VHH binders against Band 4.1-like protein 4 (epb41l4a). Designs and how they scored, part 17

Target 1, 289 residues: Band 4.1-like protein 4 (epb41l4a), of Danio rerio (Zebrafish) (Brachydanio rerio) (o57457r11to299)
Amino acid sequence: FYCEVLLLDESKLILTTQQQGIKKSTRGSVVLDYVFSHVNLAETEYFGVRYCDRSHQTFWLDPSKTLAEHKDLIATGPPYTLYFGVKFYAEDPGKLKEEITRYQFFLQVKQDVLQGRLPCAFNISAQLAALAIQSELGDYDPYKHTAGYVSEYRFVPDQKEDLEDSIEQIHKTLLGQVPAEAENNYLAIAKTLEMYGVDLHPVFGEKQAEYFLGLTPVGVVVYKNKTQVGKYFWPRITKVYFKETQFELRVLGRDCNETSFFFDAASKTACKNLWKCCVEHHTFFRMPE
Key: E = the ipSAE of ESMFold2; O = the ipSAE of OpenDDE; V2 = 0.75 times the mean of E and O plus 0.25 times the DockQ between their complexes.

## First folded at step 7 (VHH)

Design i4 (from g9 with D30S S53T; framework vhh_8pnl_2; at its last look DockQ between E and O 0.79; V2 from the best seeds 0.00; counts 0 for: pae E 2.04 > 2, unsure alone 61.9 < 65)
Fold by ESMFold2, look of step 7:
Structure i4 (fold): chain B 289 residues (1-289), chain A 124 residues (1-124)
Amino acid sequence: as target 1 above (289 residues)
Amino acid sequence: QGQLVESGGGLVQPGGSLRLSCADAGFTFSDYAMAWYRQAPGKERELVAAIYTGGSTNYADFVKGRFTISRDNAKSTLYLQMNSLKPEDTAMYYCAASEGTYETSGTEVYTDYWGQGTRVTVSA
């Protein structure tokens, strides 16, 4: 067995039979524990590792299953590639106990912004990027940070000169912020963005209309054409069910009546994954933080 | 697919206790709603208790306060702790499972798979 785990700092952790004794019969929890130990993480409940099947769909490694039981992972290798990341986004990352946990959240959210998963308006993009560059480079220094220095870094998907100018101006105002402070300020802004912590799953409604279900810290959100068209809070969700490709979400209305909403996934595999992710979110976020 | 296998049945005096187990090695129960049913001779099979993937439980009215359903998903094992047993609890006890079900209120119980049962006898 040969596996590369890509970490959020762009480094790799190599896991093999020879070095760690990992086999296809090894449970996912053992792999997760190696990764958590490597990054020195104690608040592990927020995190997991992902894998991607040959159709480019992503799945979370299940800690209770053997690696062999992850059929779509096993079909991709050897070698196998896993991706460490945040599975459950804390509503308030500032309440995380350890700085190392907040640092990993910062790396994840920075990646979310860069990859376009967390859209930001121009002014927010500039603020976030300035905080990221303050964490990376420290205080603005005109002898080290010559004209155009921001261009050496990428913070957002479409990074143009006017944004880079704004980033530079804001960076100059951050003098004295140490990396941990800048990273915490980054998270404090990012947590307020609409798509923060949203795990999108494509589904179909009536007449094969395309939607996305977003699994979020507060509930399930329905998107059509990138616009929110429905929102169901975790405490109001009383049933999550799937059979074949049909997904059912039952919600308790304020009138105390229960209503079921039905969606179709593209395949049984996609439907089961949506169901499993939804149940895991409900379990995690239904309880008070 | 694997088989659900019950164990832990036996003969017990009134007021006694038993712990039933149900296992199927090699797959995880985390994706399944699980339940215990019972059937006495000449009677219909009836729900005893259910536990859903999210941990919510449902108990038949006759059993509340005496039995506790639990699960260990890492070991793929379902349990029924039976206390304060009565002669009327004498029955075959069956483990049942259904994939894809998660509820916070136990109003529906689906059964896709059944075990062969374990006998519980409470002497009169």
Scores: ipSAE 0.460, ipTM 0.757, lowest interface PAE 1.3, mean pLDDT 88
Fold by OpenDDE, look of step 7:
Structure i4 (fold): chain B 289 residues (1-289), chain A 124 residues (1-124)
Amino acid sequence: as target 1 above (289 residues)
Amino acid sequence: QGQLVESGGGLVQPGGSLRLSCADAGFTFSDYAMAWYRQAPGKERELVAAIYTGGSTNYADFVKGRFTISRDNAKSTLYLQMNSLKPEDTAMYYCAASEGTYETSGTEVYTDYWGQGTRVTVSA
């Protein structure tokens, strides 16, 4: 049994039967423990390990299941590629207890921005990137950081020179910020972005119209054509149900009446995954951080 | 396909305790929400307790902290610890499994599988 776990710092953790005793009969929790220990996490509840099936659908490793029970993972064959990441985004990362936890959040969010999962306006992108530079390189030094030094890094999709120039200018203003401070400031900005911590699931509504359901720290958001058309806080969600490809979300209104919203997923597998993710979010965020 | 088999029922005095078990065979236990229902003579079947895949639980109002539902995924077994039993708890108790149900305030749960039931009698 051979697994490769990609970490948020872009390093790779190798898990094998020979070194760690990992087998198909090994529970997901054991794998998670190895990963969490490796990155020295104490606040593990926010994190998980995910994988992609052959159709590129993403799933979270279930700690209660053996690896063998993850049929979609097993079907991919070795090497089994796993991805460490934030599973539940803290509404306010600044309130996380451990610096290491915040650092991992920083890495995750930085990746989210880079991969386009967290869209940012130009000015925000520049600020975030500058803070990232400050964390990595420290204070601006005209002898070390010659014009164009930012071009060696990637922060956003389709990064252009004008953004890099802006980043350099902002970096000069961040003198004195230590890495932890810069990272905290990064997260303070990022948490205000609309798509922060949104787990998107594509679905269909009436007449096969395309929607996205976003699972967030505060509730479920419904998007149509990149526009938010609904938002339902977790306490108002009383039922989450799926059957075949149909997904149902029941919401308690202010008038104490319940309304059910129905969506269709692309497959039974996708629908079940949506359901599971929704339930896990609901469970997690019903408890205080 | 999946089968559920209940056990642990019997006769008990008021204030007594019972522990019900439900053993699974034939499906992936950890992927299912599990529940206990009961049906008293002349009454409709009603939800007693549910435990979802994430470990969250839901109890009927009449439980009032007397019962605890739990699951052991490794053993594919559902449990109902029943304490402070009352005569009104006399019923046939059924185990149920549902693949895609999560509910916080409901009295009924859609179920894919039912057990045959185990009888609980509370009498002095």
Scores: ipSAE 0.578, ipTM 0.804, lowest interface PAE 0.5, mean pLDDT 94
ESMFold2 (binder alone), look of step 7: mean pLDDT 75; pTM 0.761
ESMFold2, look of step 8: ipSAE 0.391; ipTM 0.714
ESMFold2 (binder alone), look of step 8: mean pLDDT 75; pTM 0.767
OpenDDE, look of step 8: ipSAE 0.566; ipTM 0.795

Design i5 (from g51 with G53W; framework vhh_ozoralizumab_d1; at its last look DockQ between E and O 0.01; V2 from the best seeds 0.00; counts 0 for: pae E 16.1 > 2, unsure alone 64.5 < 65, placed apart)
Fold by OpenDDE, look of step 7:
Structure i5 (fold): chain B 289 residues (1-289), chain A 125 residues (1-125)
Amino acid sequence: as target 1 above (289 residues)
Amino acid sequence: EVQLVESGGGLVQPGGSLRLSCAASGFTFDDYAMYWVRQAPGKGLEWVSEISWSGGSTKYPDSVKGRFTISRDNAKNTLYLQMNSLRPEDTAVYYCAASEGTYETSGTEVYTDYRGQGTLVTVSS
């Protein structure tokens, strides 16, 4: 029995019965502890390990359950692939206590941008990429960084030469920034983006209209056709409920009346996952950072 | 067939302790939030404890907070209620209840999908 944990730096951590004593009976918390220890994290509350089921739905490993109790994971068969990542995005990563925590946030957000989960305009992409380059390569050096050196890296979906040129120009202006500074500056920009820290869940509304529910550090956002049509802060959410494929969000209005919003998930499993994620976000973010 | 079977009730003196158990079957136990509710003679149902599917979150009304502790063993499909410092006003039939997925901040409304037959707890000198 073994698990493969993909880390944010693209390295792989192998957990085996022989080396770490990992078994199906091992609790999720033990797996998390190994991963957190491996990346030297102290602020572990922001992070988790997720996996994908056979239908490519993503779930967070429950620390209180054994691996065997994660039926969807077990059903995927060996090797069991796990993914380390940020579970709760700090509203302001700059206020994180530890540099290593910010570094992992940097890696996560960099991945979010690369994979298109965090859209950004051309100019912002160029700035972010330049800061990433500064972190990785250090100061621009005309003897080391010849024309086209940025093309060896990928920062955004469908990266083009014009962006690479822009990145090169910006990189030249970042002289003197050490990696930690560059990463912090990266996060300072990224946190202002609309989709920063948004955990999207596809759902259906009335008449089978397609929506997304976004779980964020500040509340639940409702998207229709990529347009925000609702935003409810966590303190206004008084009830989260699901039954079968139906999800209910109860919100306290300004008039002190409660209104329930109903959505349908594609499956009971998806609905449950949405409910769990929503509850976990509410629990996490109701406490001040 | 869904079954919730409560046990552990009985007669206890004020200040005493009891531990209730609820054996669950016929549904995926670890997918459900679990509750203890009680009904005193001549009164309606009262919520007394809640535990999330994972056991990571518990809630209590002020009436039992600090005295009652809810817990669960998902491997055994069993729900527990440790009741300490019992009072005469705690006398009631205690029911185990299950809900597929509820999370309420006010704690004033309890919706459950399943409920057991109950176990009687009598606190009397």
Scores: ipSAE 0.189, ipTM 0.619, lowest interface PAE 1.3, mean pLDDT 93
Fold by ESMFold2, look of step 7:
Structure i5 (fold): chain B 289 residues (1-289), chain A 125 residues (1-125)
Amino acid sequence: as target 1 above (289 residues)
Amino acid sequence: EVQLVESGGGLVQPGGSLRLSCAASGFTFDDYAMYWVRQAPGKGLEWVSEISWSGGSTKYPDSVKGRFTISRDNAKNTLYLQMNSLRPEDTAVYYCAASEGTYETSGTEVYTDYRGQGTLVTVSS
């Protein structure tokens, strides 16, 4: 057994039978515990590890199943690749109890921005990138940060020179912010963005129209052509169900009547995954804390 | 301070048309779903239209479908309701309302984040 877990700081944790005793009969929770211990994480409920199957569908490793029971993972290797990340995005990451938890959220959200999963306008991109540089490099120092220093880093998908100039100007204004402060300020801005914490699942509606369902910290959002066309808050969702490829979301209206919305996934596997992720989000974000 | 100001109400004969406007201020208009609701004399509130924050989706109950058209201009922070083929039963105070909530199925609006003072529409001969 040979597995690489990609961490949010882009390092790898190597897990093998020889070194950790991990076998296909090992439960997912044991793998998760190794990862959580490695990053010194106590607030583990927000995090998980993902894998991709042969068809490029992504799944969260189930802590209650053995690795062998993850048939779609086992079919891809050896070697196996797992991706550590935030599974449930806290609505306000500033309220997370430990700095290490906020740091992992910062790394995840920074990755989301860089990979285009969290779109942001030019001025917001500049602010976020400046805070990321403040966290990484500390205070602006003209002797250390020579002309063009921002170009050595990538913060957004389309990082042009005008953006890099704005990043430098904002970095100069951040003197005195320690890394943890800059990271918290990064998260305070990013949490307000539309796509913050959105887990997108492709679905089809009436007449095979293509949509995405976004699983978010506040509820399920329906997207058509990158336009939000529906939003259903977790407290108003009373049933999540699937059968074959059909996914059902039942919501309680303000008139106290319930209405069901139906969507089709591309396959049984995709539908089951959507259902499982939706149930997990509903459980997590509706529970009292 | 949030403010929703309706205008365009008045007296109109059956079969006539009227256009209502709602000027919004004090909140990020583009982030809110917008609604028109009405209250006939002695009756409860009835939802008569809903429009998504982008304007990409609209919803109407059967009582007004085909006769009323909701629209919004996010650049001007303004909501509109075009009412055609008016009937005496359309007589009501019409309110502009806003919510960050989901699209609702047909029915009476019960919970909105903000609601205006209303504008009276009277349909009679």
Scores: ipSAE 0.000, ipTM 0.107, lowest interface PAE 16.1, mean pLDDT 85
ESMFold2 (binder alone), look of step 7: mean pLDDT 78; pTM 0.782

Design i6 (framework vhh_ozoralizumab_d1; at its last look DockQ between E and O 0.50; V2 from the best seeds 0.00; counts 0 for: pae E 5.2 > 2)
Fold by OpenDDE, look of step 7:
Structure i6 (fold): chain B 289 residues (1-289), chain A 124 residues (1-124)
Amino acid sequence: as target 1 above (289 residues)
Amino acid sequence: EVQLVESGGGLVQPGGSLRLSCAASGFTFDDYAMYWVRQAPGKGLEWVSEISGSGGSTKYPDSVKGRFTISRDNAKNTLYLQMNSLRPEDTAVYYCAASEGTYEVTGKTYFDYRGQGTLVTVSS
């Protein structure tokens, strides 16, 4: 049995039967413990390990289930590729207790920006990238950082020279910021972005219209054509249900009446995943941070 | 048609043991988490045990932990509850229940399917 865990710093953790005793019968929690220990995390509640099935759908490893019970993982065959990441985005990463936790958040969010999951305007992109550079390279040095030094790094999709120039200019202004400070400032900006911490699930509404359900730290957001058309805070959600490909979200209205919203997922598997993620978010964020 | 049929209930003395069975039909048994729940006279429904679809994971409340053991035979579509060291407070109707995808925020216990129950009476 062979697992590869990709970490947020782009390093790889190898888990084997021979070295760690990992088997199909091993519980997900054991795998998580190895990963968390490896990255020296204490605030493990925010993190998880995810995997992709053969259709490239992403799932979180369930700590309460054995690896064998993750049928879609097992179906991918060895090596089993796992991805360490933030599962629940803190509303305010600055309030996280430990620096190492914030660092991992920084890495995750940096990846989210790079991969386009977290869109940001040009100016914001430049600021974020500059802070990332400050964290990585330290203070600007004209002897070390010649014109174009930012071009060696990638921060956003379709990165252009104009952004790189802007990043260079901003980096010069960040003199004196230590990595932890730069990372904190990065997260302080990132958390204000609209798509920060949004877990998107594609669904269909009435007449097969395309929607996205976004699971967030504060509630469920409904998107139609990239426009937010609904937002329901977690305390208003009274029921989450799925049957086959149909997903039901029951919401308490201001009039104390409950309304059910129905969506269809592309598959039963996708629907179940949506349901599970929704339940887990509700459970996690129902408790005050 | 979905059916859950409990059996094995009866009268037992305190400290005694009893094994409950639940025969399931009409659905894909191994895709469902299975539960034992009980309802004592005048009380609400209480969860007493949970087992995952494959049987690889089990959960118990503190009230029965160490005394009750849930198991399943997916080949036979059967759920079991071994109850040891029974106490008078364990007296209740015991139900077999199945759940795949229901979550109630209001604290209500909801299952996709539930049997008719079997009575367990613990009395001297």
Scores: ipSAE 0.251, ipTM 0.654, lowest interface PAE 1.1, mean pLDDT 94
Fold by ESMFold2, look of step 7:
Structure i6 (fold): chain B 289 residues (1-289), chain A 124 residues (1-124)
Amino acid sequence: as target 1 above (289 residues)
Amino acid sequence: EVQLVESGGGLVQPGGSLRLSCAASGFTFDDYAMYWVRQAPGKGLEWVSEISGSGGSTKYPDSVKGRFTISRDNAKNTLYLQMNSLRPEDTAVYYCAASEGTYEVTGKTYFDYRGQGTLVTVSS
């Protein structure tokens, strides 16, 4: 067995049978424990490890299954590639107990912004990027940070010169913020963005109308044409069901009447993944800890 | 064809123990959450245990918690129910059931498959 786990700081952790004793009979939890130990993480419940199948669909490694039971992962290698990341986004990352946990959340959310998964308006993009630069470079120093220094870094998908100029001006105002403070401020802004912590799944409604279901820290959100058209909080969701490609979400209204919403996924595999992610979100975000 | 075959039922005295088995075939066993449900004479179905496809998560109603233990062996495609401290009210036909795509917050569970049942009688 040979795999590379890509970490959020862009480093790799190599896991092999020879070095760690990992075999196909090894449970996913053991792999996760190696990763968590490597990054010195105690608040592990928010995190997981993903893989892609040969069809380029992504799945979370199930800690209770053996590696052999992840048939779509096993079919891709060896070698195997795994991706460490945040699975369940804390609604308020400022309440995370340990700085290292907040740091990993910062790295994940920074990646989400850079890859366009967390869209930001121009002014928010500039603020977030300035905080990221403050964390990486420290205080603005005209002897170190010559004209155009921001362009050496990438923070957003469409990073043009006018944005970079704004980032520089904001960076100059952040004097004295230590890295942990800048990272916490980054998260405080990012948590307010509409797409923060939203796991999007494409689905079809009646007449093959295209929608996305967003699994979020507070519930399931339904999107049509980038517009929220429904929002169902986890405590009001009473049933999650799938059969073949059909997904059903049953919701309890304020009048105590239940209403079911039906969607189709592109495939049974996509539908089962949507169902599993939805159940895992419901379990995580409905239970106080 | 899908087949769920229960065994291990019988007559037992109060306070005794039984272990039920359910042999599964015709579907990918590991993909399915498995359940034991029971039906006492003249009563409706009562859920008595649930185990996730991997075996990592189990659930019980208060009526049997601490006395019954559900388990599975995915290598043998077999589901088990260990029943201890049996009481006369545990007398019922016990059914093995499977579901891949159901998650019910209210405790009502829809099953894709259900077996034919095995009778457990607890009496002096």
Scores: ipSAE 0.045, ipTM 0.525, lowest interface PAE 5.2, mean pLDDT 88
ESMFold2 (binder alone), look of step 7: mean pLDDT 81; pTM 0.819

## First folded at step 8 (VHH)

Design j1 (from i4 with V109F; framework vhh_8pnl_2; at its last look DockQ between E and O 0.69; V2 from the best seeds 0.00; counts 0 for: unsure alone 63.1 < 65)
Fold by OpenDDE, look of step 8:
Structure j1 (fold): chain B 289 residues (1-289), chain A 124 residues (1-124)
Amino acid sequence: as target 1 above (289 residues)
Amino acid sequence: QGQLVESGGGLVQPGGSLRLSCADAGFTFSDYAMAWYRQAPGKERELVAAIYTGGSTNYADFVKGRFTISRDNAKSTLYLQMNSLKPEDTAMYYCAASEGTYETSGTEFYTDYWGQGTRVTVSA
């Protein structure tokens, strides 16, 4: 058995039968423990390990299931490729207890920005990137950081020179910030972005209209044509149900009446995954942090 | 496909206690709402108790605090602690599982899997 776990710092953790005793009969929790220990995490509840099936659908490793029971994972390998990441985004990363936890959040969000999962306006992108540079390189030094030094790094999709120039200018203003401070400031900005911590699931509504359901730290968000058309906080969600490809979200209104919203997923597998992710979010965030 | 196997049934005197167990195999136990049903001779099957994925519970009116449903996800096992048993509780007790059911109110249950049942007889 051979697994490769891609970490948020872009390093790779190799898990094998010979070295760690990992087998198909090994429970997911054991794999998670190895990963969490490797990155020295104490606040493990925020994190998980995910994988992609052959159709490129993303799933979280279930700690209660053996690797063999993850049939869609087993079908992909060997090698079995896993990805360490944030599963539940803290509403306020600044309130995380451990610096290491915050650092991992920083790496995750940085990756989210880079991969386009977290869209940013130009000015915000520049600020975030500058803070990332401050964390990585420290204080601006005209003798070390000559014109164009930012071009060696990637922060956003389709990064252009104008952004790099802006990043350079902002970096000069961050003099004195230690890495932990810069990272904290990075997260303080990122958490205010609309798509921060949003887990998107494509679905269909009435008349086969296309929607996205976003699972967030505060609730479920409904998007139609990239426009938010609904937001339901976790405490008001009283039922989450799926059958085949149909997904039901029941919401308690202010009038004390419950309303059910129905959506269709592309497949039963997708629907179940949506349901499971929704349930896990509801369980995690239903109570205040 | 999942399989449910009940155990713990037997003969008990009125006022006695039994603890039923239901072990699952073939599906992710933690993802399922679980329930106990019973069927007495000549009667329809009826819900006794349900426990949902979030931990909320629902009991039939006749339970009146005598029974407690619980689950151990690590062991993939469902339990029914039955106290103060009455002759009227004599029935075949079935374990049931419902996929995709998550709620906080604990009012609905849609069965996807049934066990074979375990017989409970309450007699003096």
Scores: ipSAE 0.555, ipTM 0.803, lowest interface PAE 0.6, mean pLDDT 94
Fold by ESMFold2, look of step 8:
Structure j1 (fold): chain B 289 residues (1-289), chain A 124 residues (1-124)
Amino acid sequence: as target 1 above (289 residues)
Amino acid sequence: QGQLVESGGGLVQPGGSLRLSCADAGFTFSDYAMAWYRQAPGKERELVAAIYTGGSTNYADFVKGRFTISRDNAKSTLYLQMNSLKPEDTAMYYCAASEGTYETSGTEFYTDYWGQGTRVTVSA
């Protein structure tokens, strides 16, 4: 068995039978424990390891299953590629107990912004990027940070010169912020963005109308044409069910009546994954710790 | 798909205890909600308890704290600890698996796979 676990700092952790004794019969929890130990995490409940199948669908490694039982992972290798990341986004990252945990959240959210999963307006992009530069480079220093220095880094998907100029001006105002402070300030801004911690799943409604279901820290959000058309908080969701490609959410209304909403996924595999992710979110975000 | 097989049934006196097990070597329990049902002669099967992938549990009202459902995913085994048994608990007990059921309350369970059953007899 030979795999690479891509970490959020862009480094790799190599896991093999020879070095760690990892086999197809090894439980996912053992792989997760190696990764968590490597990055020195105590607050591990927010994190997981992902893989992609041959059709580019992503899945979370299940800690209770053997690697062999992850059929879609096993079909892709060897070698195997795994991706460490935040599975459950804390609603307020500032309440995370350990600085190491907040650092990993910072790396994840920075990646989310860079990859376009967390859209932000020009002024917010500039603020976030400046905080990221403050964390990475420290205080602005005109002898170290020569004209155009921001261009050596990527913070957003469409990083043009006007944005880079704005980033530089804001960086100059951040003198004295230590890396941990800048990272916490980054998260404090990012947590307020609409798409923070939103795991999107494409679905179809009646008459094959296209929607996305967003699994979020507070509940399930339904999007049509990038517009929120429904929001159901985890405490009010009483049933999550799937059969074949049909997905059902049952929600308790303020009038104490329950209503079911039905969606179709593109495939049975996508439907099961949506269901599992939704159940895992519900379980996590209903618990106090 | 494997086959679910129950064990641990038998004859017990009122107030006694039994622990039922359900296993399947070719079946991976971590993907499934699991449940115990029972069926007395001439009656319909009824849900006794369910346990979901997140570890949440639901119990039928008649259980009244006497039974505990649990699972060991590493061994692919489902358990039902039955205490304070009554003659009314006499029934065939079945394990059930559901690929897509998750509830926060109630005892709805959409069974995809059934076991063969194990008999529990509470004398008197």
Scores: ipSAE 0.532, ipTM 0.776, lowest interface PAE 0.9, mean pLDDT 89
ESMFold2 (binder alone), look of step 8: mean pLDDT 76; pTM 0.772

